# Designs tried in a protein design chat: miniprotein binders against q9vhn3. Part 1

Scores and structures below are computed, not measured.

Target 1, 154 residues: q9vhn3
Amino acid sequence: MDPDDDLVLENEAEEIERLQLPEELKKPIDPEEEDERVARIEFNCSGCEMHEMVHYFGRKPPFALGVIYPEDNYVMRDPFQPPPPRWQSKPEYYIAMGTKCSICSKTVCKDPGCSFYYTASFCLPCGKEELKNWPPEAQARIRKQMSVSQGRQT
Unless a header shows other numbers, all headers, positions and changes below count from the first letter of the chain.
ipSAE, averaged over its two directions, is called F for ESMFold2-Fast, E for ESMFold2 and O for OpenDDE. V2 adds 0.75 times the mean of E and O to 0.25 times the DockQ between the complexes of E and O.
[cut] marks letters that were taken out.

## First folded at step 7 (miniprotein)

Design c2
Fold by ESMFold2, look of step 8:
Parts: C-alpha cells; sequence; structure tokens
Structure c2 (fold): chain B 154 residues (1-154), chain A 83 residues (1-83)
C-alpha cells in the first residue's frame, strides 16, 4: 500500500473539481471567509493542559458582529452545531477561550484557576503580584471572585 | 438603573450556582449532564448577548464569557464520558 494514498486522494478530488469548472463561473474565495470557518489557530493554556484549535485571534472576530474585545482573544465558533448557511444572517454562537497575560504574554484560558480579569487579563502568578498594587477595594473583589469560582469557603 | 443591574447580577449568580451543581452531577457520573450543559451553554450565551446589547457592562460580560467557557469545558468532558 502507498503511504501517501490519503494525500493523493484529496489532491485528486481538488484537481478534478478545478478542471470541471469554467473560469467565468469560478469565484475566488475571500481568504478571510476561509479563515473564519477553519480552525487553524492553536490554543494551549499555560496554566493547565487545555488545548484547542480555534478560529480567530484578535479583538474583532468577523463571525461575532458587533462585539469588540478590549484584549486580543482566542475565539472559536460553536463546535456543537454546524455553521449556519451563509444566506442566513443569524447571530453565531462562539466561545472566547482565553488571552495572553498582559504582563508575561503567556497564553491562559478563562478558567479561574488559570487567569484573572481586572481591567486586563493576567495569569495567576502575574495576577497575584499585580493585585498587590491595586486599591484595597479591588483586591478584595478579586479575592472574593477567586473564592467563589474555585469552590466553597468557610 | 441600579435595580436592573442588581437583577442581572442575581441572574448571573444563579447561572454560576447551577453550573457548579451540574459539575458535581457530572463528577458523580450522572448520565444526563450533556443535555443540561447544552441548555446552559446557550442560555449563558444569549444572556451575554442581551447584556452586550442592552447595557454593555464589561464586568458582567467577562463573567458571562467565563461561565460560557466553563460550561463548554464541562460539556466536552461530559461528551467524552458518554463514549
Amino acid sequence: as target 1 above (154 residues)
Amino acid sequence: SDEDLQKLEEQIERLEQRLREIKEQLERGDKETVEKLLDMLYEIFELAMKIAKETGDPEMLWKLFELLFRAYRLLKQAKRMEE
């Protein structure tokens, strides 16, 4: 058996498709539309073992119209439903997976065990150091959020 | 409006509590958690979009996006357990 059979079969199907399509009916695919529906960006959380392929990194994902994140986010489209047909102008579901820490630039997911948010996102080590520089009211708020998010406190 | 914001904060707290309860159910091996998590995933998302459109409160939005992410992780875990 040829070890490259799968690659040859994929290439063969693409070659046949191109040969059968007249040039005047051929429409170039906008690269941004291709990137929107293909999960080509790797997301690895530095605070845990989470790994996902996501669709977008930035502040304004094209499939999330009207939403602008204050930070660059790793964003994926809903993996539990197929994308809607393009002729339907319905809002799409999506999940913001995480960000880069605003101090050390390590990638962290949105789990409270991996990152904090206070005006910016921080990994736990950087966030714990940064919160010491914040007003006491802000420190108390973040510590309360961490306690609730991680479980029960006595 | 302070009254409207307080109601929204209470909704978010109830969603977080429900998510913790479903997490405990999943850890006990309850078999029906996938359907509950799918319902929660879309309920959290729709509330986030409502808040983004109506108030735009960034702290509430980030909390809802955190909850959405946590629901997604649990749903992924629950689907693996059904296999």
Scores: ipSAE 0.611, ipTM 0.814, lowest interface PAE 1.0, mean pLDDT 75
Fold by OpenDDE base, look of step 7:
Structure c2 (fold): chain B 154 residues (1-154), chain A 83 residues (1-83)
Amino acid sequence: as target 1 above (154 residues)
Amino acid sequence: SDEDLQKLEEQIERLEQRLREIKEQLERGDKETVEKLLDMLYEIFELAMKIAKETGDPEMLWKLFELLFRAYRLLKQAKRMEE
């Protein structure tokens, strides 16, 4: 039994032990591979009790082709349609849930009882104050909206 | 054109009226509102996409997205009633 065989075996065993590849730390599933279809953004309307999880906040939802909002919007993918296959970039329906008040930055839904739009989005309290500075036609339009929304809270 | 704008406004008004009618039906406890609301949701959406492509009028788009949101809210309510 040649002494050279034992030295080679011991070195190979130690090298194999050192070459124990650290248990491939199962790379945490790259949080980026998190299903983009999971709604992760919390939407809470300051004007009503609506609470929803949405998919996007901003002006250019990646699933809303050709739409650019003038303001950052909370946008939800259509929850009533089956998700498209991952390999198919199909335009999806979506719901714009709300935005932030341009004055106080509170989140408000698009319900007429919670917000209105004139050049920008407003919550009702801020909008009522700003209304005084607007053209009469704009004031009339917003007052009409407010009258319809107040009738729903009774 | 001003005429095209007026037509769009009339379409929006018709959608608003239909939405009110469906809301009233839902409030009466009518169970067959889900399909109507889905149809309306997609009709509103298609109109919004058309406007976005053609004019991009922010006020009209805002109004349509408001209607879409309202339709969505009613649809959620209607679905809960059918469950």
Scores: ipSAE 0.761, ipTM 0.901, lowest interface PAE 0.6, mean pLDDT 87

## First folded at step 11 (miniprotein)

Design v3
Fold by OpenDDE base, look of step 11:
Structure v3 (fold): chain B 154 residues (1-154), chain A 82 residues (1-82)
Amino acid sequence: as target 1 above (154 residues)
Amino acid sequence: SDEDLQKLEEQIERLEQRLQEIQEQLERGDETVEKLLDMMYEIFELAMKIAKETGDPEMLYKLFELIFRAYRLLREAKQMEE
């Protein structure tokens, strides 16, 4: 009466579990990463009627490689480019929309009719007053900018 | 060098002139969306170069202004196509 060697089939179940490719490779698109591409910061220019939603406010946008702004800027990802594939870390284009006036802290866009930059950003009213304290060359540059912007609004 | 800075300033001025020409074409109803996109990216590339090489804030902010103006024109053009 030969003892029936009960081949303990118990080990096959453990091996099948190991061969299950970790479903972790379908990392669900972290809803948070998709969320990072949604513009959530409101930008409203005090000099014109421009209103936009932007992605970042600060000096170092995470999507702007190698660029540090001297002051806080409202920055939007390029809306005209398709989002890069997740696996491609391509540098994205971006648009600096505006900043806050260094004197009155009002938000202004980069339009020459709304703001200018000299050592800092200024709205036109504040900048016009500060202009008197600047070197003649700087004054001439800013006056030229102001004249060009007024000609486009006519 | 001072010479390099002057060359960059001249390049920025040329870009501004070209952008103005594109704006005038757009106002006439000429197809300029692709040209405007190309211009925007050209300005952007120059900004990145300047940021890397000199970091001159005056030049950078001028280029940011030009990119912004290009963006506004693109936005307007696209709204007219819809």
Scores: ipSAE 0.757, ipTM 0.896, lowest interface PAE 0.5, mean pLDDT 86
Fold by OpenDDE base, fold request of step 12:
Structure v3 (fold): chain B 154 residues (1-154), chain A 82 residues (1-82)
Amino acid sequence: as target 1 above (154 residues)
Amino acid sequence: SDEDLQKLEEQIERLEQRLQEIQEQLERGDETVEKLLDMMYEIFELAMKIAKETGDPEMLYKLFELIFRAYRLLREAKQMEE
């Protein structure tokens, strides 16, 4: 085995390695940017068995452009869309999951069977008591909403 | 205007009705996941429009309720496919 054959093979291997296109350095996903997409806030509805992890709790979600909630909301990013490319600021869809009852502070989802809104958000038990103090028109509206929610549970 | 408000209310009512129809279709086993997604986004776009134009909290609440209901249905449908 001539010593010259080993030198030629080593040079060809080095040249092949140089001709290997640099592996597209998968830019490490900035751990901080990935972190913003992880839902870390626990949402548990007191009115039903819904349990979810959400991205935000407050009135001004950073991904909800131009929307300010009158009350603190549990908000999640749209789970049905792929994350936008880092270079593209695309407005994301989001889901407002629920709120805290304005009276008892229990967390409730936006399901008509769990909560309703009139000037503020209420769980059904608290809202039913407050309903008695509201204008007749408001009472009629909320009663209609409650009737529709009960018809679906059946 | 009061007329514009009424038109928006009617539009929300139509969306709620359509959502109910899709729910009934899902319950029958009809393929409606795509329709439901499309509708969820349609409702969302209307919510953004209202937020920009009027900011009516009652209308916005109703639209976010409908979006939430659509989301719940989508979640349930996906769980049945797994």
Scores: ipSAE 0.791, ipTM 0.909, lowest interface PAE 0.5, mean pLDDT 86
Fold by ESMFold2, look of step 11:
Structure v3 (fold): chain B 154 residues (1-154), chain A 82 residues (1-82)
Amino acid sequence: as target 1 above (154 residues)
Amino acid sequence: SDEDLQKLEEQIERLEQRLQEIQEQLERGDETVEKLLDMMYEIFELAMKIAKETGDPEMLYKLFELIFRAYRLLREAKQMEE
């Protein structure tokens, strides 16, 4: 390690990595691999044929500026407008594509024919089973939603 | 208040009805791209308002659903223009 390199480091993690890493492991990074604006996460809905490359999976997308989802979500930046310049700190539009079913962990999109939310997200098969244990008012609302979406798909 | 919550619920219902109407227009082959784009951003702005003011997860997830449905229709509408 070059002693002069420590004078330019501002982050503790970078300094620790430099001291601990063999030099042959320090390779140039392809700029596209580090660009947060590149969709790198594959999203496939298990309930339909929806497939997209998305930008984030978790509860706090950095481009959502402090919004916390109740569950881990697959989140895509708006594909219809260019992102704002990096020197402008402002909120961006984004699309929550889907979640993992809280019972079986299968990935499902937010289409009402594939999943629904009541206290947690469920794929339709798991949700139909869990729904039976909910208050009658909630059951009626969700069953109406599911019936409309299923009729729409036929 | 309960009155403010009911107002938001009615607004969400109106947005869902408008989205369904636009979906029917798309199914007939009408031009819908600009309407869907406007809908998607309008619903997103309401979602941000609810996240800030109440944080109601049921309302937020409903709005996330509507945004996603608008996105899917917008993809379909863009395909028809090409």
Scores: ipSAE 0.659, ipTM 0.844, lowest interface PAE 1.0, mean pLDDT 76
Fold by ESMFold2, fold request of step 12:
Structure v3 (fold): chain B 154 residues (1-154), chain A 82 residues (1-82)
Amino acid sequence: as target 1 above (154 residues)
Amino acid sequence: SDEDLQKLEEQIERLEQRLQEIQEQLERGDETVEKLLDMMYEIFELAMKIAKETGDPEMLYKLFELIFRAYRLLREAKQMEE
């Protein structure tokens, strides 16, 4: 068992400072009605037929307080529940739809047939070239992912 | 702790197995919408816990993948209701 350590709280100033840096760099000043509540960003996967309008592209979606993605993601708010009232700031569910490939910059969804992640996100063509230089365990995981067939009728 | 990390990895593996089973149910024409919603939100809650703990990014990205796969299946399942 590992009990909590109350002394963890003495580092709150460092946590706040880290959370502020990306927001200060990217966020425009729009106080109440932002494009992020309207899905205006077109997401098209280059590896399949996934197409969706999404709310945000970047590392720090404004509706995902305290969460910073390791790389830019196309992020959609939960489409299956009504949006919260505008005057209430509540945690929301959201979906990271995909990224840009670290090599070729093509947009790919997170489906294992279109992209994978090892230290960075790659489309399958670029990833196949890069995986040759990776540890054997990582290669085996990715090759297993690539060998899985999508469902087929008859 | 290392035991906590291993438990999280086992949870992720079980979540992927459950999602694969639900995908098979959807392909057979079974009703899956409520199961997929529950799965998507369960995976999301686990991903948020791991993101706060600063762990191996591969584990977190696997959860991002599972959330997306649940969303895609949920989209298919809702289209079938029509």
Scores: ipSAE 0.657, ipTM 0.835, lowest interface PAE 1.0, mean pLDDT 75
Fold by OpenDDE base, fold request of step 12:
Structure v3 (fold): chain B 154 residues (1-154), chain A 82 residues (1-82)
Amino acid sequence: as target 1 above (154 residues)
Amino acid sequence: SDEDLQKLEEQIERLEQRLQEIQEQLERGDETVEKLLDMMYEIFELAMKIAKETGDPEMLYKLFELIFRAYRLLREAKQMEE
């Protein structure tokens, strides 16, 4: 067993160990930054049984680029994409989950069976009453949306 | 222009129709999760375009509704795979 074979193996092992990028370059995810990515806001739709934890409630989600909602929205970061690397400010996808009814303040999801929008967001009960006061074109649009949603629930 | 608005409305209607078709495929047990995800992002990109170009709140609302519906379907599909 030539002593030179052991030296080559030790050098290869040391080279492999050097080429092993120190696992330590997993920059500790700043616990504070990890904490910002945790959904902490409870979303409960009053129109259906949907319950979710979301990241933001308001008109200007900090992770949403270029979008300002006319009303406060419950907004979730895209759960289907890996979190962007901390060093890359990539635009994140997000899901607008729902809003509060402009009349009764009940939380409703974006499902057409739970809410609709015309100048403001409405739950179906409140919106049906307000609909009577709207222009005929708006009424027709909302009725069409409601018919499509009811056809899917059957 | 009014013509551009109409084209966008037609595009949204086509997206809604495609989403419905994908939903029906999922209900039949066809593996369309990837297609649904792709479509969700397609709708999202259109929403961002509209937000930048016109900011039409009704169109944006409709697109966010469609994104939400896609999300819900994706969530349901994933829960069935676990």
Scores: ipSAE 0.792, ipTM 0.910, lowest interface PAE 0.5, mean pLDDT 86
Fold by ESMFold2, fold request of step 12:
Structure v3 (fold): chain B 154 residues (1-154), chain A 82 residues (1-82)
Amino acid sequence: as target 1 above (154 residues)
Amino acid sequence: SDEDLQKLEEQIERLEQRLQEIQEQLERGDETVEKLLDMMYEIFELAMKIAKETGDPEMLYKLFELIFRAYRLLREAKQMEE
């Protein structure tokens, strides 16, 4: 068990110093922050014809406060509304477009006909192979999702 | 609070069913743009609530999938406005 001693207090002070924000983040207007609102990242789904310019690729979109993806995601800011004024404390809407397949690294959108998620994201070809290694209950659930999304299996 | 989690799961299932019904409306040529937009934001707000209350990754993943599906249908609906 961890004791409450001076080492613990020293670690807390060290942690607080580590969390101090750099002076650059205190600036009122940062041109790089304004550039982050420009969609510069090309997203192309390998499983369909979906193509879009998006704003971020990674695990921690700066505009998606409080969200950390377990894998890198292509994320787009809401294209249907202007962003809320900066002085309003209202979260911005966003859309997670897709990921890279955890096995083959092909880019796939979140449509059930192109990819699915079980602990990680998979394109359909890779996911169908990995599916057999999963618990039977998980296999049944994922197969049901795929069948509904792609129509009735004959 | 298993009742609260069960209600959230039921709400997610009803959202997916509603999305499928709107997809059918779109396929027969009904106006769907406003419905899809409202639904996309409704699903997003539920995702933020679940992220704060439970943080369940499977529920969150499902909601982000539904948001994307609504977005895709919204793009299709806007093309049909022509």
Scores: ipSAE 0.656, ipTM 0.837, lowest interface PAE 0.9, mean pLDDT 77

Design v4
Fold by OpenDDE base, look of step 11:
Structure v4 (fold): chain B 154 residues (1-154), chain A 83 residues (1-83)
Amino acid sequence: as target 1 above (154 residues)
Amino acid sequence: SDEDLQELEEQIERLEQRLQEIQEQLERGDPETVEKLLDMMYEIFELAMKIAKKTGDPEMLYKLFELIFRAYRLLREAKQMEE
């Protein structure tokens, strides 16, 4: 009659402590990821006094899911939204600031007083010359856009 | 469809008109202008994403990007006036 097999109640508390989901090791903010949120590309519009730092120059911003620009754009992350939590790869809002004129390569902002788009982006001086070669409907559209910008400067 | 394209063009025109109205309100010192501009900026952005997914029409997209840019510029001005 061999008695007291003391069922060592294996300390469920230690297993519970082990089953404490490792504190989500707040992955140390990869200094590199923090670095990606700093705007490092200088944007200067040749048509106006706008100067800003932007995050990307190209056709495929990494934060712009599914958007491909037909030409290289200066793109800034939305400065008015808090950064998304690191664990949520949410698409961010962004602002296309401008591009380079397809003729003279000067940087211009998206303001109608600085640039327009027809098949490519143009600064106003280059675009006015090219406009003469375009279909009448395109010319009318661009002239309308130019008139809206001039009405704000008066 | 051509009808869908026309509807989108009309929607873009309405957004441009609304943005102009908000700009005029900002010039008058409307305190709600910042919120209105933010809402509009995001509305335009969502429309741009919809168009990008459906048609990818560059002219429409660039017009929407122009409007977003203008809204952003106005937002910067509005915030500078609040500081």
Scores: ipSAE 0.782, ipTM 0.906, lowest interface PAE 0.5, mean pLDDT 86
Fold by OpenDDE base, fold request of step 12:
Structure v4 (fold): chain B 154 residues (1-154), chain A 83 residues (1-83)
Amino acid sequence: as target 1 above (154 residues)
Amino acid sequence: SDEDLQELEEQIERLEQRLQEIQEQLERGDPETVEKLLDMMYEIFELAMKIAKKTGDPEMLYKLFELIFRAYRLLREAKQMEE
């Protein structure tokens, strides 16, 4: 085994190491970007026992392209999909969990047994009082919603 | 058009009916319920995005987000039953 063969192999190994494409510099996950994917906002429904951690509270979730809520919503990123690769700005699915009652400011989920919407969101107690002032058609719609929600609790 | 609005309302009603059917299937222990709920959630979401782009009707959007939320709750329940 001639000593010259070992020198050629060392040079090829060094050249291969130089030709190793720099390890994809895992772009340091911008600590801010990692932080945005962790649900840090507590959501507690006052109408039921639902408790969740969500990603956003407001009208314009940064992951909701082109959607603006009329009211501040608690919004969760889709927990059932793997996070898109950072290099792919794919629109993410999300779940609007709930909002605050426009009258009493209590947090309520979107369950028909906890809240309803007519021009604004209401918890059921506040909404039942406001309902009396609404057009008959709106009243009928909300009454139908309340009837469906009560049928699930039996 | 009023016709377009009516069609959208009918679509929402059909989605709500399907969600109720899936809920009943979940209660029966149907193994396909998780997949059905996922598919439905995304179907509703796509409809919501379509409506948001076309009309932005807040009542329709609210209803669709309500349905997505309900489907999400059912999915959580379904997944807990699989564990």
Scores: ipSAE 0.801, ipTM 0.914, lowest interface PAE 0.5, mean pLDDT 86
Fold by ESMFold2, fold request of step 12:
Structure v4 (fold): chain B 154 residues (1-154), chain A 83 residues (1-83)
Amino acid sequence: as target 1 above (154 residues)
Amino acid sequence: SDEDLQELEEQIERLEQRLQEIQEQLERGDPETVEKLLDMMYEIFELAMKIAKKTGDPEMLYKLFELIFRAYRLLREAKQMEE
């Protein structure tokens, strides 16, 4: 029991019942599980302040069964659930954090204010230049996405 | 086939609208927002897996990856404040 709390038996039971989220969402990642489950790849978005340690860079993360990305992605295992036991092969949830821009190779997150996808991923500066050569419908769609993302900066 | 694609595109649009509404609720400090965001992130992920199997359309798939990332970003910010 937490020594900082003056807990009695009834409080202890009610404390457990207050858990709305799995315990793993409230505890740090277990450092004893090394190599394949350690986030060792640093991801820094060049377009914003997003920074995260991720588990994989490539097209087919080992923990993602049945999906192959069209291009290399920085991919993180689900931080909100514990990983499955090592002896089980189960699909996991995962988050694709970002990519490298197809033109300049800068790392950008998937936020529409930092990058967008049309046949390949682009950072905003490179994508704005390439956008001019795309079909009008694609231009309109991407410009709409960029204007919506600008509303999130506030 | 074209009707199926339109239905999937409409579903994606509804999910993006719901995510925007939940983001507004988070900015107002709504106490249930974290669970709503987590449920939303998993719902979008399941749709992404369905689209990967059904059509494999990279544009739709990447839109869903964007939505998953946006949900994760909000969840990370919310969890760091609650610690």
Scores: ipSAE 0.654, ipTM 0.823, lowest interface PAE 1.0, mean pLDDT 75
Fold by ESMFold2, fold request of step 12:
Structure v4 (fold): chain B 154 residues (1-154), chain A 83 residues (1-83)
Amino acid sequence: as target 1 above (154 residues)
Amino acid sequence: SDEDLQELEEQIERLEQRLQEIQEQLERGDPETVEKLLDMMYEIFELAMKIAKKTGDPEMLYKLFELIFRAYRLLREAKQMEE
């Protein structure tokens, strides 16, 4: 029984396993994820001059894990930080820019001078018509938000 | 609980008041306002994720989406002025 031969064989097997460390570095990048990082959707607010290219329109952006919007939203990835590495499934910051009015389908941004939400999103003209059927407290809150953000019209 | 919902609503109101104050500071040209505004946008986002997980209340969520958008709009304008 030669213990030197056994020790050499065991050390060589352990050395071989150490040399196989970079398995994670060989994973291919999914090309479909690359496309989602290009902003291809135009967003134009009908109530103001807001215009942006955004990354997604719908209820469940692929980069917003675990979030489902109540309505279709125009969604932009965070423009102030680089995106995380694709191999990480970490939540990203993002911005819901706006939606379509639930009545007239005009595109409106989230600014309270352009749209508001009560059970659904409305542009200001359509929402003002719908207000009459809401509880008085809700009517007062929404009217206050509209007057503060828009100012008085001349 | 109802106490937890009241606390969340108070947090949202405090955040909106802070955003208004930051907007006024930005109009005065305070150079450190951009960092405060960016930090605030992320703070509002974290609260939105907490509410989505805890209650899923669409009225609160849409208010927070509005605040995030307003912060973004102010940041966008502030960066354009630095050019």
Scores: ipSAE 0.678, ipTM 0.837, lowest interface PAE 0.9, mean pLDDT 76
Fold by ESMFold2, look of step 11:
Structure v4 (fold): chain B 154 residues (1-154), chain A 83 residues (1-83)
Amino acid sequence: as target 1 above (154 residues)
Amino acid sequence: SDEDLQELEEQIERLEQRLQEIQEQLERGDPETVEKLLDMMYEIFELAMKIAKKTGDPEMLYKLFELIFRAYRLLREAKQMEE
């Protein structure tokens, strides 16, 4: 079955060994692929002590397919599980940490003691002034939210 | 469609109530709080995606984003307590 295996075995073994260093096994891991999963954007809430490094600021995070925020949000990828493979159809979990106030541009987290949303996001000081111009039902809901969150942040 | 919105609002109220209860458990040092919080955060996230697809109601979505953030903050604190 193998009539010429013995004939040129030594030269074939050397050539095979020289050719059996596949490039894919020597490929370095791309540092930029690893870096896309590193949180590089600083988020600091002006209304409390929340500070976190997050992955994205804007309306359409690339890791949150099919979701568009009405405003620019600071968005963090799920810190409790590894990100899913890109080919997986299930959406990645993520956390919208906060926004900039629509009036004063201060950064505020989603805590009801720091901000709330009605047509736009507001820090509490700016929102308390804007509340007076809103429908009574909206005012009632936001005031209930603020009452639950009574307390000072330092 | 209005009945669907009412059902969704009731789900959100139940989730907020459960989050409040878990927050109280965290303050009492319940050792199972981390799993409860994590499960709840993902449950709230799944509801947010359902609402985004079904109605796109921005007020309900932002309420759910608030609840997810509050769950995350409690998870951060609970992880530190567990250590």
Scores: ipSAE 0.672, ipTM 0.832, lowest interface PAE 0.9, mean pLDDT 75
Fold by OpenDDE base, fold request of step 12:
Structure v4 (fold): chain B 154 residues (1-154), chain A 83 residues (1-83)
Amino acid sequence: as target 1 above (154 residues)
Amino acid sequence: SDEDLQELEEQIERLEQRLQEIQEQLERGDPETVEKLLDMMYEIFELAMKIAKKTGDPEMLYKLFELIFRAYRLLREAKQMEE
């Protein structure tokens, strides 16, 4: 066993260790900042089987620059994008999941089969009753939306 | 202007139609559907931000957020099929 074989193996191991790009020292995510990115609010649609954890409930998500909802929304950060670097306040994409029905306060998703909007958000049962009191143009719009959603559930 | 509003409404209708076409493609097993859905989701989002800044029309914004939500739901379904 020639002593030169051990030196070549040590050099290859050292060269491999040098060629190992320094593990990007995952800067310890400040535990407080990590905590803000965890979705902690349960979202359950009363109209369908959708269940999700979301980041915010309200009218002004802190990550939604310049958007104010007319009603409280369940809002999720975009799960398909890597988290922006902590030092970059890049505008984040987000998804408004749903709201509470303005009449019965049941949580509903934004799917046309679960809810619709006219001046306020409604679940389909409550909205169908209110629809009778709306202007004909609004009724026509909502009926069109409902017809499209029913065609997808068949 | 009323013309600008009509153009935006037509644009929203085109986006909804495209999303429906992508949904049909997903059901057919098109491998590019995930990418198309992502692109559409972000396109709709950018339009929503533009409208929020310009007019803040709550009905248009609601519709755009509805479309984003639908795209998201389809993306979730598509990704579950890839796993």
Scores: ipSAE 0.801, ipTM 0.914, lowest interface PAE 0.5, mean pLDDT 86

